Miniprotein binders against Glycerophosphodiester phosphodiesterase GDPD5 (GDPD5). Designs and how they scored, part 5

Target 1, 371 residues: Glycerophosphodiester phosphodiesterase GDPD5 (GDPD5), of Arabidopsis thaliana (Mouse-ear cress) (q9c907)
Amino acid sequence: RTLHPLPVKGPKTVKLQLQTSRPYNIAHRGSNGEIPEETTAAYLKAIEEGTDFIETDILSSKDGVLICFHDCILDETTNVASHKEFADRKRTYDVQGFNITGFFTFDFTLKELKQLRIKQRYAFRDQQYNGMYPIITFEEFLTIARDAPRVVGIYPEIKNPVLMNQHVKWPGGKKFEDKVVETLKKYGYGGSYLSKKWLKKPLFIQSFAPTSLVYISNLTDSPKVLLIDDVTMPTQDTNQTYAEITSDAYFEYIKQYVVGIGPWKDTIVPVNNNYVLAPTDLVKRAHAHNLQVHPYTYRNEHEFLHYNFSQDPYKEYDYWINEIGVDGLFTDFTGSLHNFQEWTSPLPDTSKSPRQLLSQIASLVLPYAKA

## First folded at step 23 (miniprotein)

Design ca (from ad with E35P)
Fold by OpenDDE base, look of step 23:
Structure ca (fold): chain B 371 residues (1-371), chain A 103 residues (1-103)
Amino acid sequence: as target 1 above (371 residues)
Amino acid sequence: SPEEVRKLKEEIKRLEDEAKELLRRAMYLRYFLGPYWLVRKVRELLRKLEQLIDEIKRLAEEAEKTGNEDLIKQAEELIREAEKLLDEIRKLVEEAQKILTES
């Protein structure tokens, strides 16, 4: 009688947990500095390069499927213009008070969108990956995070919710925000910031739309972040000024619904002639209200790196982490930020017992849990 | 002269049409680039240009009412300043456009 060896349940390899000891490395649309934005390959690269979070923009197809895609139009980052069968799909809509003409994502079915291929946004970036990868669904993105070799956080944006709710309708009168939260729940996301449930599946939900963040606060206990645009841009849904939404009174209001803000970095530290000036008090005030600050976007390229940093992205990271004191960085170059952080603030050796890790987490959470 | 005032009104219209086109281009670039210091700079310069155009209009209207030739000369000087500012804005818009598309 041949004893069939019992399938040795290989040790459940405990996935490496999310770090919480240094500012978050947030892969803005994946490692889009190297690979076309919001592709499977860009996210896999960001995971390989050591990102804490993969960030994505959520939009909808015509048939109400949630997709990962930044622009409301396909014109710039896809080959849609090469598809003669779609030439008649060009439309003009009001987008945040501006008439935008293009191939809108909500004018195409998911099947039609899946025929397109992504290209790099900037001509000066590596073009070798252009046309290789399709648009992915939000469910495909959630699968990438699930199947990662370590715990990787996700950072989905509820993008242009007003526009999406105007042009896409879901059964039962469900909003765009409902579909985003339902999809997150389907994949087991939820729990308050740093909860045991959250630490297993880290998540921030972001939006430029305060009303959407308030609305989803009733649907999920997952932490939210208010994105903040340029000082001249009103909010998408409430028509509030930059000064209004960055006031102490507004921070006291919005902190009930969000755990942080995501400002544009050039509003925290103003720029003149591509030189940074003296920093504002925005980070200090946000911290005084117990709000995290996750600025966007850090980029390695000459076109984006202000002259004070001498074309050295490590000087920018050092300034923002050590002088400004931000809690996370949206970067197109996850690997560069990772290498800087491993050099300057190495993670404690994973040889620390789960108890020691928990005690460190507890010490970091204690300042925020007393409010 | 009535002819000089007419010429000023044509130049004002040209400046307004060019400013409007540069604004449209800057807003397009803002949509794809997101928040970007170069696009902010373009919008700041466009506001300065609008103020210059408004002052040129005021001078032209006052010259039309009074017949004062010195107001025409002042308007012509401000047009030269507005043209320099338009050229600066155009260069910045073209620089921002190259970030998206190598021409």
Scores: ipSAE 0.427, ipTM 0.717, lowest interface PAE 1.6, mean pLDDT 90
Fold by ESMFold2, look of step 23:
Structure ca (fold): chain B 371 residues (1-371), chain A 103 residues (1-103)
Amino acid sequence: as target 1 above (371 residues)
Amino acid sequence: SPEEVRKLKEEIKRLEDEAKELLRRAMYLRYFLGPYWLVRKVRELLRKLEQLIDEIKRLAEEAEKTGNEDLIKQAEELIREAEKLLDEIRKLVEEAQKILTES
């Protein structure tokens, strides 16, 4: 009597895992050097170009919907001024001690915001896509990462939380930070840095507001990053100076809440007359306290590049990755950073000599071993 | 002397008001442009202007207390220097503004 073989299942697709062996490529507002910031198209382009993380800024609509948008006003990156039906919506509010006049996100419902179209922030960038793309919600942003053909991390910023909490109310006494964390959990995000959960759905939550990071530390063990502004800018919520928040004592304190810092790159390596000067010891000190460093923002345009690098973005990447030793780079130009890293530190599935592979691993693991 | 002190105080207030306005414009541009080389230069010059205004104030206060006309003349020369610095800052702020997409 003969037995019939059981059917054999063909291979199932599995997504390529997030790399953790070289500095993170962080697509700042998407690939916005080419496509207007904070749009689906900019994020899809960044994913196509090989980014590790897509990065967004989270603000709120009037009706409490989380949106991906950087400025508290719509004026500079949307066509809001061309919408005559909104002409009487312009307002003046205090933002971080300065009066700003414009069309604020929290004065418009999501339905109203979806009528607007995004434009490039910088006049020297390609203007051909202006008016093509709408504002997207944070949930739409999360679906872009979920539906990617490989594991792509997300890097949301809790933006202007003091301002958002002043002007938007959520049911049940919840605040802006609660809504952000609840939305992340709804989409399956959680887990400490490098845990199995984190590696499946990688995430960093960033903010300039230390109190927002401390607040959410009671809600999630997801990794958090403290953003640090210019030397003259105190923290939005606690009014702490740059000197205080970059002190060894403060690093020893904040490491219980954050896994890293995101400083403006000029505070790490000062610039004078478009020449970079000698670097500070900020990265070395952060690493000594087991903090990662993800500086912002790397831009390829002539207007942002320095003479002692011959205004060559690849010389800038080499300096920041191999000399300064940063752990991640917020870039407007995902593709150029990806190309540099593929050329100089390709991942194991490419041809490398055994010595090159060992050197690559050694150069990347030291910052992570201290975390 | 009393008229000269009054005029000096008027000029100090005008310089302070212009410096505050230029600072507000620079902070606006920083918010939208991020740290940009021209915007960074404007902020550097505003810091220098603030220091100069503080020195002018010290001279004015001492001149008021002592009646010393030489201190008034020194303050007036520093006011002219502050005016030149203000003109430079205004030019740079206008150039930085052009970096934003204009429509």
Scores: ipSAE 0.282, ipTM 0.648, lowest interface PAE 4.1, mean pLDDT 87
Fold by OpenDDE base, look of step 24:
Structure ca (fold): chain B 371 residues (1-371), chain A 103 residues (1-103)
Amino acid sequence: as target 1 above (371 residues)
Amino acid sequence: SPEEVRKLKEEIKRLEDEAKELLRRAMYLRYFLGPYWLVRKVRELLRKLEQLIDEIKRLAEEAEKTGNEDLIKQAEELIREAEKLLDEIRKLVEEAQKILTES
């Protein structure tokens, strides 16, 4: 009887865990500063560059397949205008109280959408990757996070749920929100913030729609984030003002359903003539209600970087992390933020001896012990 | 004169039509850019332009009822202010449009 050698189960290489000691690096639509937004390549690049979370916008096709795509129309970030067979698909719908005319994602089947190719949103970005990559499904996105060499978090937006529920119908009377949560559960997502289940598959679910976040709170214990638009924009579903949804009374209400807010950065720190002014109390009040603050969006380009930062994105990160005290940053440039964080707040090397950890802690505390 | 009031009404209509087109362009840019400080500034200036157009309309209607020529001169001065504001808004909309379409 030949003794077949038992397959030596090589040591299960434990994937590197999510950091929880510094503000989260959130790859807004992937590394979209370098590669076209919401592509497989942009997400793989963000993972390589050290992101904590990959962020994505969830929409639907005509046949009710969830896709990763920011705009409700295909016009700006795809080659749809080159497809003469789709010229008659242009429509006008009410979107957030405005008539938008274009090629809506829900007017196309997944098979039709998969024929398109993505391009950069901004003309001043690198165009070399234009036309290389297709639109991906939300299941393909969840596969990218699963197959990553380390633990990577995901940050899906339930985008335009009112519009999606108007134009797309699912079997059994299911809502758009039901389909998003069912898909997350299929891939093993769930558990409260910082739970053992969550730390294995980190997840925030975000939306600009308060009622969608309240609704999904009955479906999953995963942490939710309320996105907040400009001070002149009402909520998508409740028609509440910025002042109403940023009030202490509303924070006391909404903290039952969400773990944080995702405000536009220029509402936390107002801007005039491309200069930042004095900060509001919004972060301080959110923290007083035990809400995390994850502002959007940090970008390296001249068009977006306010003059106070002297065209240095590290000055913006230093200001937002150390002066404003945010808990995470949505960035188009994950690599820039990662390099800043590794320089200023390096992660505890779990391979370091207790003596090396103590020396590193001492070096961080010594500047403050002389004051 | 009835001719001066007619001319004033034609200039008011021109300003309204241009303001509506600039609002349409600003809302399109806001949709694709999201929250952006320059688009916010355009929306703030458009609100000031709407208020100025409403005051010009009020003066024109009062001049038509009373025959007061001084109200026509006041309306013509406010039209010159509205045109300067409109030119500033056009420049800012064009600058924001370059972000999406010009390399």
Scores: ipSAE 0.569, ipTM 0.786, lowest interface PAE 1.2, mean pLDDT 91
Fold by OpenDDE base, last read:
Structure ca (fold): chain B 371 residues (1-371), chain A 103 residues (1-103)
Amino acid sequence: as target 1 above (371 residues)
Amino acid sequence: SPEEVRKLKEEIKRLEDEAKELLRRAMYLRYFLGPYWLVRKVRELLRKLEQLIDEIKRLAEEAEKTGNEDLIKQAEELIREAEKLLDEIRKLVEEAQKILTES
């Protein structure tokens, strides 16, 4: 009887920890500037490029499986229109007071959704990866973060919970929010912000729905973030105005349930004719209430980058980090923000991955290799 | 004349239907683009257009009740302003639509 030696579990190489010394780099739907959003490839790319967090939108299939997908409809970011077998699945529903007509994710089983392929949202982005990648489940996303070579945080949105709870029913009368939190717990997420448990598996749970954030506060001690839309948009579940939810009185209320806000950047610094104006006091007020500010979304492209920054994303990062003083940035271009931060606010060498060290060495040697 | 008032009501309805379609397109773009400054500008201009249409309606109803031809001329002038505003909104919606990958 040959005793095959038990594979010596090599020393558990301590994964590189999450940085906490500079604003968080948050890969909004992964590196979706380079690769179609919310795909395995976009998340792997963002991890490679040095993101602190991978961000994802949680929706549900018809059979109540949680998926990573931004839109309630499949029309713009998938090839669903090419699937003649699904042509009869087009529906019209009220979504936040607006009638939307499309192929809703909750009208499709996971098996049907897995037949689709993702495409780039924006016409001016690289289209070479279109049709290559499927929709992933939230469990597949959690597996990407688990299996990453370093500690990578996750930033799931409880997206459109009112709509999900209307159209999807879970066994035992469970809500969409229950299913999200149960799935996070299954993967060992939890603990208060900066706790030893949290630092091993960093997590922010975000939503535009205040009632959902209050509800999940009883289910998990994980930090929550209130997303804030444009000044013209009411809250998803409470129908409150922008002025109400950005008031000092509301910050005193909501800080009991959330550790920060995720406002649209153009509400912090108003825009007229693609020029930024004088900043509001929103960040200062949020900080006075001990709320972090994680604005969305920073993008490199001319279509999004305001004229004040002269097509230089680094000028936008410098302004938002050093003048506005934000605590994290949702970006479609994780690599650009990472390179800016490594240049202007480098992490201590003990906090650098071997790959980041090699990238820095390469950046130092490249100017001399052409001489 | 009753016929001039009828024509004004037909033009008002056209403007309303066009405004409603542009709002639908703007809301679709707002959904897929997220918050976007250009789409915000479109929505601001659409609110101005709605106010202008409401004033045109008021003038047409008052002209129908009073028979005042000067109110008809005022309504026709505001219709020309509404058409210019619609043309601006259409251009901005088309500019925003170019951001999305074709379906």
Scores: ipSAE 0.620, ipTM 0.828, lowest interface PAE 1.1, mean pLDDT 91

Design ca (from ad with E35P)
Fold by ESMFold2, fold request of step 28:
Structure ca (fold): chain B 371 residues (1-371), chain A 103 residues (1-103)
Amino acid sequence: as target 1 above (371 residues)
Amino acid sequence: SPEEVRKLKEEIKRLEDEAKELLRRAMYLRYFLGPYWLVRKVRELLRKLEQLIDEIKRLAEEAEKTGNEDLIKQAEELIREAEKLLDEIRKLVEEAQKILTES
């Protein structure tokens, strides 16, 4: 016969929370410096490497399914050209005033898109993974974040909404923006920036289209970020110039709808013949209007690194984080940015997971407190 | 002379066609590379080229109306500048194209 003591209460598993004490590490299309962009493998690698947010681009299939894919056409990052059954599917459409010819995502059903395989965008990146991974849906992307072993934020872009709304129809008079927000709500996303709900499931919704961000502000209080293109590119929906959308007057207007801007980094720190020049006041002015700044894109290849940083990504990170003072970095190289931050701005012990903290406290108190 | 003006107009058409093709290639590269300083430089140079072409057209029209040989010579010098700019743009476009994965 056995003694039947009360069960010892073991610790329950909780996830490590999002850090908010240093600039956000944003895995631009996943860890795509190594693994082809916008694939499950690229996102899992980014999570393993310590990213704060995984970032994706949302477009639509012909049958209205939201997919994670950057270009409106399939030509450059898939093997679509090798599919002879699709050879007659090339089309020419007007995209922001320019005729683009190619295999457009919205001319293919999800079933057809799933037959394609992803390849690396850049010739100088590792080509060994070409043809190994399919296009994933936005729902598949959301499950990756939900099932992560720690709290990982998401950063979806409502991409080319004018084009999507022209070519894809959803039942009930719904728009592309509606489908994106509905899908986010289906997976439990909501809450204003830094609210309890947001911290449990962190989210930024980004777009180059100001009207899309204003529109969804009536659907969700989730934080929004206005993406800003190069100086020469007007907004796709409102045809507003760079000068207009970065003016103090526009910042006063748009800040009621967004929490930050995501500008191309060369609009903050201009580049001439691969040398960085003196920075503009864009970050300082955005901060004066209480707007965060999350520039894109930080890449470790010598094609993207500047001579006055000795083409050293750690010198680039130091400059952008400590001198420019950005609030987040869209990177293709999650691991190198994470290593830099762990080396130069390590998180305090209070950033331990609730599980780790509870175990530590319980171990210290439990043996002495029991009666 | 009428023949000199006719040859200017032929050169203007050729420059316009080449600029249009280079713009198409630059927008292709911008579309897939996104914003990138080399592609931005290409597009900046294309705007300068279009300005030169517009000025050449203005000089050719005035030369036709007035018969002024000095205007023809000015247009010919600007055509030379446009050709140099075209060559620079083509080199930069080829450099940027090498960044994309083949096939």
Scores: ipSAE 0.327, ipTM 0.666, lowest interface PAE 3.7, mean pLDDT 88
Fold by OpenDDE base, fold request of step 28:
Structure ca (fold): chain B 371 residues (1-371), chain A 103 residues (1-103)
Amino acid sequence: as target 1 above (371 residues)
Amino acid sequence: SPEEVRKLKEEIKRLEDEAKELLRRAMYLRYFLGPYWLVRKVRELLRKLEQLIDEIKRLAEEAEKTGNEDLIKQAEELIREAEKLLDEIRKLVEEAQKILTES
């Protein structure tokens, strides 16, 4: 019996692991400050710039293929209006209680969507990459994370699940949520937060739809995050108010299904005339319930950076990390946040001996031990 | 006079139609920008405008019933306030619109 030597897989160079010692840098739609949102290039740039997670919005094509695209309509971030062959595809649907007129993703096949090109959402951003990149599938996105030179987390949103389940039908009576979780499982995602399985493939599943998060809790042990919109917006599926879903009673309920919340930053720290006011107790209450807080969205531009920060994004990061105490930041500018974090909270050198780590800890504690 | 009341009703209708259009634009911006402080401010000012329009309507209806010309003058003053507020809202909507890349 010739024992064929098992091919000695050469030492799998252990990819750099996800950091867990500082707030997560979450590339909101990739490095979309520099490159059009939810493109391969935006995600590759965010990975290069040191993101902990790449974030994406999941929608569906007409043929039930999961795509990475933020808007239910193609109008503002694609060249769809230049495609005369699609002019008759414009529709009006109820979207979260509002009539939206546009080119809906679910009215197009994946093949049709792949003909389109993405443009930058914001006029003041670099437009040089407009029209260069197509819409990507969720599987293409999962491939980017898999093939990254280090461990990179993913942060997919189950976006507009009610609308998707109304307009898209999958074989076997499967829901949109089923397809998202099945796709994640196909790529080997799963395990509870900070489990050995999770640390190999970090994942948060987010949604503005509490029922979808509860539903997928039966399908996967992967950590979930409840997204929270503005104070005037109801939940997508349960029609609950902001006050209801940010109550201590609701946190006690929802913590069974989610590991955190993703609120809009201007609901945590209210804003008047582009000035931040006194912070709410929302982060403190969420933390009292053992819920992480990952606010959205941090942006460098004057149009988004409140006047209190003097057009310095580092002042915003310092405030949110050190005064508010958030657990992660959705940012359009991964590189800016990364540079701030490397300056203010450098990662421990994993090459340091236990003695060197102890000496570093001792140097951090010594100023406080002389009181 | 009945003619002054008629004119007030026409001006009220104009203000309502402009407010509805600005609300439509604000909701469109809210969809593409997501939650945004400027769009929130526009929605707050639109609610204030709706309250002013409702008070102008009340004064016009009371003037029609009573023939009190002082109520007409009060309604005309509130129309001037509503127009200033409408101009502020329009400027903020136009500012928010400039954030989006032109189609």
Scores: ipSAE 0.636, ipTM 0.835, lowest interface PAE 1.0, mean pLDDT 92
Fold by ESMFold2, last read:
Structure ca (fold): chain B 371 residues (1-371), chain A 103 residues (1-103)
Amino acid sequence: as target 1 above (371 residues)
Amino acid sequence: SPEEVRKLKEEIKRLEDEAKELLRRAMYLRYFLGPYWLVRKVRELLRKLEQLIDEIKRLAEEAEKTGNEDLIKQAEELIREAEKLLDEIRKLVEEAQKILTES
């Protein structure tokens, strides 16, 4: 007899809880290595593949509706250019000191945006889903997490807040950030990191804009993550350098508002000619300040895998999890990261028989096994 | 000679125009690919190219003012170096561009 009996009526109404004992599997824009980014299908696939969090980028339509979309322009990941009725809608705006010309999200109403279809960002990914899926709203994204058969966290980014506040009218003297937090509260999100309320509906709110994170700290105790760009890119709102925002002094300041940082992985472990070099001390210093580190972006394709990992994503995962010691991974490939974690750090509720374990090991090793 | 200085200024203008176009393409790639080591390398090489072009301009202006033929020869050598760097940058930009899905 086992020590883990099931209820008499069955567990149909109970959801499997979020794990908090191994690095978070964060489905960056969904499982977009396979299905176009930030679509319902990509998020459902990520949930099926065992992700801990589904991650999205929040921008706005012209009429102030929050949408899940990464770029401030529609050009690269939609079919907007094929819509002749929109041909005269191209505009040029200043974005972080650079003029960008394109079809901006905030120049289109939600109704107009829903006419568009998403395409893969990268030419080497599967192109057969191009044109199949619409842009979704943030509320549609929240319902995907709510309706999942297990507890799945969400990881929304307040994206381009300076631009959104400049070009979209927000009612009642409010801001883009207010709309995001109000929408989260409407769907029952709240509570500090690891609180009872947070564990029922897990959430991280991320941004590259420190002032947006400080601002929303007055509105919610939900955990926040400061995203950090390349070493040459200042913060969009405060114009602070990489060196400043990764200093020990800044970590002591910002830890009052955030629970972690999300740096680009190549700033943690520098790259030269697609070879990783010796790691910096950034993760160790962040941990010394009680900040989690969730780097972006882990991708399985040879264009992104560094040569010293022998084009093997499992060698990359082992390095980042076990040598570097990160707390979460933003991945485009939810399934491969999940399989690695199930093999190397199984959860108690995933205990398997010897036969099941042997089968799982074979599935992870077979593509790379030769003699 | 005046003709040598005129030719030198024409070459500087050509290098500046090509560098500006490559910078525009690199900025486009940066905003839509996000941070990527190949694009970072392109931007680093563009900074080096801009510094080199500025030095060539300085030598050309001083050569025009002084008539010093040694400065013209120095500028011509730096132009050859700038052209090698420009070709390397162009190849990397074209490689990075290929990873975007076409419209």
Scores: ipSAE 0.256, ipTM 0.647, lowest interface PAE 4.5, mean pLDDT 88
Fold by ESMFold2, last read:
Structure ca (fold): chain B 371 residues (1-371), chain A 103 residues (1-103)
Amino acid sequence: as target 1 above (371 residues)
Amino acid sequence: SPEEVRKLKEEIKRLEDEAKELLRRAMYLRYFLGPYWLVRKVRELLRKLEQLIDEIKRLAEEAEKTGNEDLIKQAEELIREAEKLLDEIRKLVEEAQKILTES
């Protein structure tokens, strides 16, 4: 008879601290250039590759459990369509004024969601891991960061909060934002940016919804980041335009609640036919208001890498870090960004294994080996 | 002629229906791909198509009111421009769709 497993306590070790002297490496949904997004395996690979933060999107199940999942529907990144027992569960709902038809996360219990398997979003990415990994909960995500062999920050997004609050109820009149903050506090997260508590458990809470960030400011002093969509997309909760929320007046207002903005990189540096143009002044203006800038999303593939960079992601990183001057990068390719930063902005390292040290030395030489 | 105006109105409705369907597909792709330069290009072209359709409608209304056959010919030229734009949008939407992993 096998014993039921008890929780295994993580090692009691003093961990290497988070670096704060170069732009943050933010593993957008994990190292999903290689492993399907929002999975334990993608997050563990990102940690192994040297990420500063692991990043997730928080949605809810029907029974109010916080899950790590990006789309409000399961259709594009799971095998839900192959589950005949769920065939009658497809629904149509209004999402930010658009009718979306699919299998919505909040129409399934956690138990049902755990029967599904994750697949790669992009056809040109490695497909070998499709169907291998389940959806994980936010608490599972938090344990990955807690149990890491070094201090690894977390970067949860309160995703689609208007939609979640319309379709899911929690006990005691609580809303989606309350549940997210309560869960963070349960795992010991808190403290203002760069405080002692924050440095022990680094955290940024992000959302596209300004009212969600203002609301949670009454619940936690943890640093918050306002995500900013394309120039044509108003905010989901307040219906404010891009021009309004990127104005100097709005930056003066929102800096009371956030430490930074997370804009789509093509709104900072406009693109025409996959060529970058002259940059806007957005980063300079955000910095003038003491706001950090963490753009999304840096991807190494031909389909995403603008032609100016000659298919070399290191040229893109150099441009964004050293010319534009961003403070963090949301990347699907943790390893390539880490290698670039180890080459160009190395830090003293007291905890790397011999293999990791050899990899660091190799990355310092790699650009010369291309000749 | 009244027959030409009636055919013109039928073409306008067809263009509107096709534009609405392409917009629905573009917003679907935008939702799952996120912000992406190809989807942004599709949405820009859809806005130009809407402008063309509005102009065609204006010409058709004036032609119906006045019986001016020159306005019908102008509207027919803009319909040809709208068809070329529709074809371009369809090809880009199909290209963007291929980026998503198939089931």
Scores: ipSAE 0.258, ipTM 0.650, lowest interface PAE 4.5, mean pLDDT 88

